# Designs tried in a protein design chat: VHH binders against q96fz2. Part 91

Target 1, 269 residues: q96fz2
Amino acid sequence: CGRTSCHLPRDVLTRACAYQDRRGQQRLPEWRDPDKYCPSYNKSPQSNSPVLLSRLHFEKDADSSERIIAPMRWGLVPSWFKESDPSKLQFNTTNCRSDTVMEKRSFKVPLGKGRRCVVLADGFYEWQRCQGTNQRQPYFIYFPQIKTEKSGSIGAADSPENWEKVWDNWRLLTMAGIFDCWEPPEGGDVLYSYTIITVDSCKGLSDIHHRMPAILDGEEAVSKWLDFGEVSTQEALKLIHPTENITFHAVSSVVNNSRNNTPECLAPV

## First folded at step 5 (VHH)

Design w5 (framework vhh_etentamig_d1)
Fold by ESMFold2-Fast, scan of step 5:
Structure w5 (fold): chain B 269 residues (1-269), chain A 124 residues (1-124)
Amino acid sequence: as target 1 above (269 residues)
Amino acid sequence: EVQLLESGGGLVQPGGSLRLSCAASGFTFSSYAMSWVRQAPGKGPEWVSGISGSGGSTYYADSVKGRFTISRDNSKNTLYLQMNSLRAEDTAVYYCAKDQGEFSYGYEDYFDYRGQGTLVTVSS
């Protein structure tokens, strides 16, 4: 997973993240650095994307079940990185393989600090290699959506007015992530950055791509992944596995260029 | 609310031994790595030792390796530090610290300093 869509306006995104804390109280996640959130139909590595993380990361005695939503840089910069420019990092930290996560210091160290986050997206894109042509067919991959009389479907939304109805009740994709905090050696603001954990693709996606993000399907899985105050790393890692609860459709080549940021990027073809 | 209460400190002569204890409450003890951190007068905090939530992995600063042993009893929510062959340089207030996850990596800035500490004085 190297491209996502996360285009919802901040208020719509926030409402889509409504949750219950450990006491059963209905809540919305509290924003940090909301001005850094940049909605897009076509988000690539090094851009900022919204993630959920436990309030306990920011407030020493906070209830670990309470959630913050914050934009973070896609592409984890380890806390131990000593260069002044994080773009100079010698290896790609866009994704973290689940099978080697405990062997790689870049990921093992922040995991030990409880730095688990949930990466939010409308869905993600993958490129299927077409047999015999060397051409690649892009697909938009997302949770199955509950169809209502008001929401319609992506395939049925062919005007701006209809697109608003599709997104009002959209179930966001929730991917397991690891984040870290990097302090520039020459001074400046702390950089928060994340990686998406990847697993072997499920049967339903195997013809499109051999890997998929580790998807946290449902509020119980999301809550356990985030709650580093009560859920150990060993227990949290049991949530990391392929899921079949996913759907997809082919999209046009417009999405290939990461500079294109329009609804056409995820529209069915 | 997380609470950590240290005990077992005191005055001991060089070469002597002490055993520190830390009673923990307010969190699921077995789910967190625990550490011992010390602070000598006029110095910053120094990480001493850490133990994983299960107790299966232990970690030590080079300055104490071979002399100190960290252990835990998850049934009693208690952390221990057995200190042998004590030196004058071990004189410090010792704090019990809750790590942010299952594993300890010996980084002082990520510890929870909720304990009030116990004073260890090594003097002839």
Scores: ipSAE 0.000, ipTM 0.114, lowest interface PAE 17.9, mean pLDDT 83
Fold by OpenDDE, second read of step 6:
Structure w5 (fold): chain B 269 residues (1-269), chain A 124 residues (1-124)
Amino acid sequence: as target 1 above (269 residues)
Amino acid sequence: EVQLLESGGGLVQPGGSLRLSCAASGFTFSSYAMSWVRQAPGKGPEWVSGISGSGGSTYYADSVKGRFTISRDNSKNTLYLQMNSLRAEDTAVYYCAKDQGEFSYGYEDYFDYRGQGTLVTVSS
């Protein structure tokens, strides 16, 4: 996974992240560093995206079922990194393979610190290789959305009003991530950054791409992944597998340029 | 050098209780999660329980959940396992193990150090 969409306004995004804590109380996640949130239809590595994480990471003795939402840098910068510029990292940390997560120090160490997060997105993009051509067809991949009687397919929203309704009730894609905290050697603010865990693609997606993000489908999976105070690493990793509960549609080549940030990026062609 | 020394094992009847202790040295005890692992005769090692460095988080295998309680005293560099309602299937050598992180991974083979173990026998 090298491209995502996360364009919802902050308030809409927050509402979409409503949850129940361990006590069954309905809650909204609290924001940390809300000003770092930059909505975009075209999110690439090194950009900031919102993630969910347990409140226990910030507050001692906090209820670990409570959630915080925070923008973090895509591309994990390990805490032990000694260079002043994160871009000097010699290995790619955009993704973490599920089968080798415990073998790589960059991911194993933060995981041992309970640094599990849920990466939020409208969906993610993948490119299908076309047989016989050097051209790649991009697809937008996301959770199936509840069809309200009036809300046709994302493609059938003929009116701006209908489009807004679609996004107001959009089910966000929830991907399993690992984050780390890096302190710059020269001082400054602590950098929070994340990697997305990847798995082999499900059957439905296999023709498009052979790998997919580890998607946490449902509140229970999300809660267990986040709750490092109650759920061990071993138990959490059982949640990491391919899912067939996805849908996708072809999009235009507009998304190929990471600088393009318009609704056309995820519009069906 | 890291040292882990288990104690408290012995013979107990089914339904009985036992408390294990592990004395740790050679590392910053409070910085690392600690775990109990057991190995029964003829079986592979089994992760039993883990506790975070601070002691704020505890983890249990399903086989011991509700019966065993893990705790630690960081001021004494000591790990404990209170075992209640013991069963014949709990018979094993119990090892104290040092985790590699602040929180327990819950893997029986994912430890950098373990003790020599203490034998727990549950028999009528």
Scores: ipSAE 0.521, ipTM 0.803, lowest interface PAE 1.1, mean pLDDT 92

Design w6 (framework vhh_etentamig_d1)
Fold by ESMFold2-Fast, scan of step 5:
Structure w6 (fold): chain B 269 residues (1-269), chain A 124 residues (1-124)
Amino acid sequence: as target 1 above (269 residues)
Amino acid sequence: EVQLLESGGGLVQPGGSLRLSCAASGFTFSSYAMSWVRQAPGKGPEWVSGISGSGGSTYYADSVKGRFTISRDNSKNTLYLQMNSLRAEDTAVYYCAKDQGEWSYGYEDYFDYRGQGTLVTVSS
């Protein structure tokens, strides 16, 4: 929950986010600031990542089930922050613990405004402590993927050639986020920034790390988290829990340096 | 309570050198990877360098590779950053950070367990 991959070209990413609104109409999310989207195999906090949020946040009379996709800064800058430079925020808001989300002013205020978003990624990285070695083992963690033709899932055992083919039909990881809007005191563009909600690790990931992002598994969970017009904060928070519907494989140490941005970052072994 | 105290910053001319230190307490120092993170005026935090708990593995941001050297002394619970060939763009507050499970994990691990920082100014 501190390093992700989100490398899909904008058009592929947009198609991967196809959804149905409340009326059952098939839709693609509408982009805001698409030029700020920068694909990368190795995204760290302070970079921009694409998130889904309700169209109702931008249009007063919009159907709250319709979705916008927008790049937002990873690292929530609260709306109440009064200094001119968001880098001077003294608190780390990259992640938001599920157990304290309603106790922290930085998070409970935007939650009260319905500022829920779904953070998109190919998957995320975690580093496993290994006894007897001087290095930690990084893992790429993602939803189980379905092969295009066969009803089998793609996994670590598949060749790199097969991995290239699956991106056209990749099931994006959908993580529960909270965002806020910060207006610079001297004027300028509104900054949209987000945090990823974290939960205790599931049993399947417990040997890798003790925490994981709150993953929204399936369109029903994604829809309810985004739809702040119909789903209260209390009801939405019931969606925040660990999931076992996740897979992973070991990757090389190339990913350790956040400056490395190549397919080798997520390649198996 | 985890405590990290940075020192060694100051004013230095371009091309000069500084050695930063971080005194750590409140946890088993040798069991955790450590990092240096910097924040330049008007910019977000930037990860600079990381070192494994044993000191056997080190990693650097491309912007500092070949100029900076991270090291640690587990017997003294101290982390170091040797900075050579300093440039104006290295001007920043430098923070020592404890990793919760990995040095490149999340900034939550960096900033929940960072100290007050030490200012490095590179100018004439």
Scores: ipSAE 0.000, ipTM 0.159, lowest interface PAE 12.9, mean pLDDT 83

Design w7 (framework vhh_etentamig_d1)
Fold by ESMFold2-Fast, scan of step 5:
Order: structure tokens, then C-alpha cells, then sequence
Structure w7 (fold): chain B 269 residues (1-269), chain A 124 residues (1-124)
């Protein structure tokens, strides 16, 4: 998991994250640093992506079931990092393996502090190795989307208006992440950065790639992962496993260059 | 159980080139990022380069960037390090290290599964 799409305008993204708190009250997550959110069809490591996290991380007496949405840097910078420039970090923390997350200091320490987040995306990209060549076939991988009675999905690919309507009710991919807070030694704003937890691919994805992000399927899983005030690390880690509730389609090589940021990146070919 | 066997080291002149190999066994090679780590005489270990499980992403220490190229052949369970424009300060024992998952390279990781190492001496 090294490339995602998260292109929705801020207001659409916010509505897509509607949820109920522990008391059943319907809410929208409150934004932090919304100006740092940059929609893109083609997000790579070191760029900012929106994540959900518990309000309790920011307010001492907040209900831990209430949610904040904030853009964070993809690529976890550990709190103990001593250099002044995060790009000087000598190792890559774009993902972390579920099987060793409790063995690695960079991930174990923030996890112990309850620094769990849910990484939001339209979906993610993976590149399938093509036999007999060095070419790779990219795929866009995402949750199955609910079909309405009227839309039927016949002819969906042929109309720009039809694509616009798909996104209005898009079910966002919700991936389990760990974040950390790094304070620059020379002063300045705290840097929030995250990693995506990875697991073995499900049977449905095994022909595309051998690894996949740990996907939190449904509001119960999302709520338990975020609620570090009520759900222990041990209990939360039980949510980390492969899921079969995903779909995908092949996309063009336009997505290969992370600077390309157009709808063609995720359009079916 | 996990085995890593480095080879290709030797004595080279400054400005020369050398290619290191690491034969891996005992694990699903394509599922793990791999790294090269070196230890110069009298110094601590230094991470040199890393490569994702698929080979799609590579990373280099500033000291070797532009001179060294990491690559892998997953069909042969082999990791490579092509070293060009070698300098006296590149003299070290080079170790192959198994890392965790794709794109994950930790200092603590590469010391758990490193092999016996291969000595590279750059001198006239």
C-alpha cells in the first residue's frame, strides 16, 4: 500500500464521514488544519491525507467516541527522531506489518499511547506483475458501492454526469493506521504523521498483490479502532486482519506517475 | 531458519566498482523489504540502502546516493548492491538484512536477520 486516491472536495468528504457517537448522537467529524487537505486522485507517501482520530487526543475531557478529521503526513516520523528535517529519517515508515507492529519501537510506542487513526481514501492502487514482461498492471481497489434502483450501473462509464453522481454517495475506504507526534527540535508546529498497517492479501486480491492494508469494514470496527479511551491496544489489534469485502478494476498507466492527478487515474480500462 | 548469505566483496581501487549479492532462504523473499547495512572498522553500523518487497521503491543514505544502486530478483531470492565510484570511506563489512513488510526499514530490523557479511576494502 503505497498509493491512494482521495479526491473528494472537503464538504463531500466530511459528509461521507457522518457517524454516531457512543450515545447514539449523529455527528460530523470536526476538522483540524483543513487548509492542509489536498484532494488528489494519486496520493503518494510524504503527501498529506485525511485521517480520523479520537477527539480525546486533543481535549483532556472529551468523549473518546467523538471524532476529529485532520490531514497528516503519510510516513510516520517517530516522536524520538532527533534531526531537524523529517526527510533525513533513514528508514521508510509508509506501512507497518501487523505481525511485527508490537516489536518495532517506531510503532509500538505510539500504539501504546493510543495513537490509532483511520486513514481515509476513495481506494488504493496496486501494481500486478505481468508474466513475461517487466510491465505492471495497475488496479484501483475499493469497497463495494451500494447501487440504487434507478442507476443500475449500465452505462455508468460513459457519462461525466454519471461519474459525478457516483461520488456523492461513495463509501470511503477506511484503513487502520498508527500516528505519532513529532516536535521539531528547533521549534515550530508539531508534525502529525501516520503509517498504514498491512496484512496478507485476501484470496480475492492474491493475484494482484501479496499484501493489503488492514481495512476496517463498517462503523463498529472503525469506532473500536478509534476509541482508545475504552478499547485497549490488545482488543483493537483483533480488528487487524484481511478482508474479502473489496472490489477492483484495472486502470491505465497514467496512475504510474504520482504527479498525474486526473480522473483517468481511477477510470476503468 | 532464516538464512542470508552475502558475497561479492573484495579489494578495489578508489573509483572502482563492485557488485554485492545476498542469497536469501527460509522466508517468502518477495514479501519483505530488504536492506544493506555496513560497518566500518571502529564504527557503528550504518544503514546504506533499502528496497521494497516488489522492488518498486528504493531508498539510499545520503553518503551513497547517486553512486550505489540496490536491486532484487525475486525469482532467484537474491538482493544486489551495485557500488560505483568507490571511496576509501566505503571500506566496511556489508550485511544483507531482512526487513518488515513493504516500505518498512528499521534500524533494529536489519540487525536481527543479517548474514555473515562480505568485506569491501577500498585502497590502493
Amino acid sequence: as target 1 above (269 residues)
Amino acid sequence: EVQLLESGGGLVQPGGSLRLSCAASGFTFSSYAMSWVRQAPGKGPEWVSGISGSGGSTYYADSVKGRFTISRDNSKNTLYLQMNSLRAEDTAVYYCAKDQGEYTYGYEDYFDYRGQGTLVTVSS
Scores: ipSAE 0.000, ipTM 0.192, lowest interface PAE 11.8, mean pLDDT 83
Fold by OpenDDE, second read of step 6:
Structure w7 (fold): chain B 269 residues (1-269), chain A 124 residues (1-124)
Amino acid sequence: as target 1 above (269 residues)
Amino acid sequence: EVQLLESGGGLVQPGGSLRLSCAASGFTFSSYAMSWVRQAPGKGPEWVSGISGSGGSTYYADSVKGRFTISRDNSKNTLYLQMNSLRAEDTAVYYCAKDQGEYTYGYEDYFDYRGQGTLVTVSS
């Protein structure tokens, strides 16, 4: 996964992240560094995206089922990194393979600190290789959305009003991530950054791409992944597998340029 | 040098209780999660329970959940395992293990150090 969409306004995004804590109380996640949230239809590595994480990471003795929402840098910067510029990292940390997560120090160490997060997105993009051509067809991949009688497929939103309704009730894609905290050697703010765990693609997606993000489908999976205070690494990793509960449609080549940030990026062609 | 010394093992009847202790030295005890691992005769090691460095988080294997309780006293550098409702299948050598970080992975292979173990035998 090298491209995502996360364009919802902050208030809409927050509402979409409503949850119940272990006590059964309905809650909204609290924001950390809300000003760092930059909505975009075209999110690339090194950009900031919102993730969910347990409150226990910030507050001692907090209920670990409570959630915080925070923008973090895509591309994990390990805490032990000694260079002043994160871009000088010589290995790719955009993704973490599920089968080698425990073998790589950059991911194993933060995982052992309970640094599990849920990466939020409208969906993610993947490119299909066309046989016989060097052309790649991009697809937008996301959770199936509830068809309201009035709101046709994302493609059938004929009116701006209908489009807004679709996004107001959009089910966000929830991907399993690992984050770390990096302190710059020269001082400054602590950098929070994340990697997305990847798995082999499900059968439905296999023709498009052979790998997919580890998607946490449902509140239970999300809660267990986040709750490092109650759920061990071993138990959490059982949640990491391919899912067939996805849908996708072809999009235009507009998304190929990471600088393009318009609704055309995820519009069906 | 890291040292872990288990005690409290013995013979107990099914349904009985036993409390294990582990005395730790040679490292900052409160900074690391601690775990209990057991190995039954002819079987591989099995992770049993873990506790975070602070003691605020506890973890259990499904096989012992509701029966065993892990705890620690950081002021005494001691780890404990209260074992209740013991079963024949709980018979094993129990090892105290030092985790690599503040929280346990819950894997038997991811420990820096382990003790010599204490034998627990559950038999009628």
Scores: ipSAE 0.532, ipTM 0.811, lowest interface PAE 1.0, mean pLDDT 92

Design w8 (framework vhh_etentamig_d1)
Fold by ESMFold2-Fast, scan of step 5:
Structure w8 (fold): chain B 269 residues (1-269), chain A 124 residues (1-124)
Amino acid sequence: as target 1 above (269 residues)
Amino acid sequence: EVQLLESGGGLVQPGGSLRLSCAASGFTFSSYAMSWVRQAPGKGPEWVSGISGSGGSTYYADSVKGRFTISRDNSKNTLYLQMNSLRAEDTAVYYCAKDQGEYGYGYEDYFDYRGQGTLVTVSS
């Protein structure tokens, strides 16, 4: 997973992340650096994306089940990185393989510190290799959505008012991530950056790509992944596995160029 | 009531070894990450090492990596720091620190509670 869509306006995104804390109280996640959130239909590595993380990462006495939403850089910069420019990192940290996460220093150190986050997206894009051609077919991959009585599913929407209705109650994709905090050697703000954990693809996605992001399907999984105050690294890693609860459709080649940021990027072909 | 009691500090020559212990009470020891933090004379506190509640994950500051080993015995509610190849720069008061959760953090000011400390002096 190297491309996502996360286009919802900040207020709509916040409401889509409504949750219950450990006491059963209904809450909305509290924003940090909301001005750094940039909605886009076509997000690539090194851009900022919204993630959920435990409030306990920022406040000593916070309830670890309470959530913050913050934009973070996609592409984990390890705390030990010594150069002044994060883009010069020699390792590709866009994704982290689940099978080697405890072996790689860049990932096992922040994971041991409880630096787990949930990466938010409308969905992600993947490119299917077609034998006998150099062209790849892009697909938009997302959670199954519940359609309203007067609104079709995303695949059936054929007018602007139908598309507006689809996004009103869109179920966001929730992907397991690991983040780290990097302090620039010569001063400046702490950089928060993340990687998406990947697993073997499920049966439904095997024809498109052999890998997929580790998707946390439902509030119980999301809550346990975020709650580093109560859930150990070992227990949290049991949540990391392929899921079949996804759907997809082919999209046009417009999405191929990361500079294209329009609804056409995720519209069915 | 959380209590942490450090012991094992003393005077040692450069190149020598010391083992620090921290006896913990007043909380479920195995559920919390523990750390060692030190403060040298005239300097601010420095995080030295951390260990997860289960003992499965350990972390070290670059200044001590390869020389120090953190461990814990959850059946005895005790944290340890084995210090080898000691240098004059390791002279400090060493504090046992309880983390707020399962994991050891790099920020010393993140801890719920800190003990009284034990003095380690590395000198001829």
Scores: ipSAE 0.000, ipTM 0.108, lowest interface PAE 19.5, mean pLDDT 82

Design w9 (framework vhh_etentamig_d1)
Fold by ESMFold2-Fast, scan of step 5:
Structure w9 (fold): chain B 269 residues (1-269), chain A 124 residues (1-124)
Amino acid sequence: as target 1 above (269 residues)
Amino acid sequence: EVQLLESGGGLVQPGGSLRLSCAASGFTFSSYAMSWVRQAPGKGPEWVSGISGSGGSTYYADSVKGRFTISRDNSKNTLYLQMNSLRAEDTAVYYCAKDQGEYSWGYEDYFDYRGQGTLVTVSS
């Protein structure tokens, strides 16, 4: 996973993240640095994306089941990084393989500190190799969506005009991430940055790409991944596996250029 | 769409030099870090060297540091690896690899694409 869409306005995104804490109380996640959230149909590494994380990371006595939503830099900068410019990090931390996460210092250390987050997106993009040609076909990949109560699921068969109407009830893709906190050597604000954990693709996606993000399907999985106060690293890692509960449709080559930021990027072709 | 074509491999004696090239097409070359990955007979892939999209940052595996130099010509969409002081243990198929972003190296699983490879044999 190296390209996502996360275009919802902040208020719509916040409502899409409504949840229940451990006591069953209905809540909205509380924002940190909301001004750093930049909606886009075409988010690449090094840009900021919204993530969910436990309130306990910021308040020592907080209920670990309560959630904060914060923009974080995509591309984990380890806490031990000694250069002054994080863009000079000598290895790509956009993704983190699930099978080697405990072997890589950059991921093992923050994971041991409970620095788990849920990366939010409308969906993600992947490029399919087309046999017999050198063309790549981009696809937008997302959770199955439900239209209004009187209609069925949204899908590729629906007209493009109907896609603009679904965002108020869109089910956000929830991907397992690891984050870290980096303090600039010369002072300044702490940089929060994340990586997306990846797994082998499910059968439904294997024709598009051989890897997929570790998707946390449903509130129970999301809650357990975030709750580092009650759920150990070992238990949380059991949530990391492929899922078949995913859908997709082909999109135009407009998405190929990460500078393009229009609804055409995710519209069905 | 993405194509990577390596060339420049061959037979060379220990202590000799070779220059590998990789012609890239189908993507905005200057926007992506590129790497060289090698696979010796009977062994798994080993990351050798990486270079940022701009060419401003270069990185090397300890086994080749001081002997190999990675470079790129973004106007020609070409990646290079200058290999000096070659040793028998450098014998491998060398692959050009496209990374997922503008900074990447040292992790085999971060590469989007590998070319067909070019064989380097170091033997007296």
Scores: ipSAE 0.000, ipTM 0.138, lowest interface PAE 15.7, mean pLDDT 83
Fold by OpenDDE, second read of step 6:
Structure w9 (fold): chain B 269 residues (1-269), chain A 124 residues (1-124)
Amino acid sequence: as target 1 above (269 residues)
Amino acid sequence: EVQLLESGGGLVQPGGSLRLSCAASGFTFSSYAMSWVRQAPGKGPEWVSGISGSGGSTYYADSVKGRFTISRDNSKNTLYLQMNSLRAEDTAVYYCAKDQGEYSWGYEDYFDYRGQGTLVTVSS
């Protein structure tokens, strides 16, 4: 996964992240560093995206079922990194393969610290290789959305009003991630950054791409992944597998340029 | 040098209780999660329970959940396992293990150190 969409306004995003804590109380996640949230239809590595994480990471003795929402840098910067510039990292940390997560220090160490997060997105993009051509067809991949009688497929939103309704009730894609905290050697703010865990693609996506993000489907999966205070690493990793509960449609080549940030990026062609 | 010394093992009847202890030395005890692992005759090692460095988080294998309680006293550098409602299948050598991080992974092979073990036999 090298491209995502996360364009919802902050308030809409927050509402979409409503949850029940361990006590069954309905809650909204509290924001940390809300000003770092930059909505975009075209999110690339090194950009900031909102993730969910347990409150226990910030507050001692907090209920670990409570959630915080925070923008973090895509591309994990390990805490042990000693260079002053995170861009000087010599290995790719955009993704973490599920089968080798325990082999790589950059991911193993933060995972052992309970640094599990849920990466939020409208969906993610993948490119299909066309046989016989060097051309790649991009696809937008996301959770199936509840068809409200009036709101057709993303493609059928003929009116701006219908489009807004679609996004107001959009089910966000929830991807399993690992985050770390990096303190710059020269001082400054602590950098929070994340990697997305990847798995082999489900059958439905296999023709598009051979790998997919580990998607946490449902509140239980999300809760267990986040709750490092009650759920062991071993138990959490059982949640990491491919899912067939996804849909996708072809999009235009507009998304190929990471600088393009318009609704056209995820619009069906 | 890291040292882990288990004690408290013995023979107990089914339904009985036993409390294991592990004395730790050679490292900052409170900085690391600790685990209990057991190995039954002819079987591979099995993770039983883990506790975070601070003791605020506890983890259990499904096989022992509701019956075993892990705890620690950081002031004494000691790990404990209270075992209740013991069953024949709980018969094993129990090892104290040092985790590599603050929280327990729950994997049998994710330990940098383990003790010599203490034998627990559950038999009528």
Scores: ipSAE 0.419, ipTM 0.760, lowest interface PAE 1.4, mean pLDDT 91

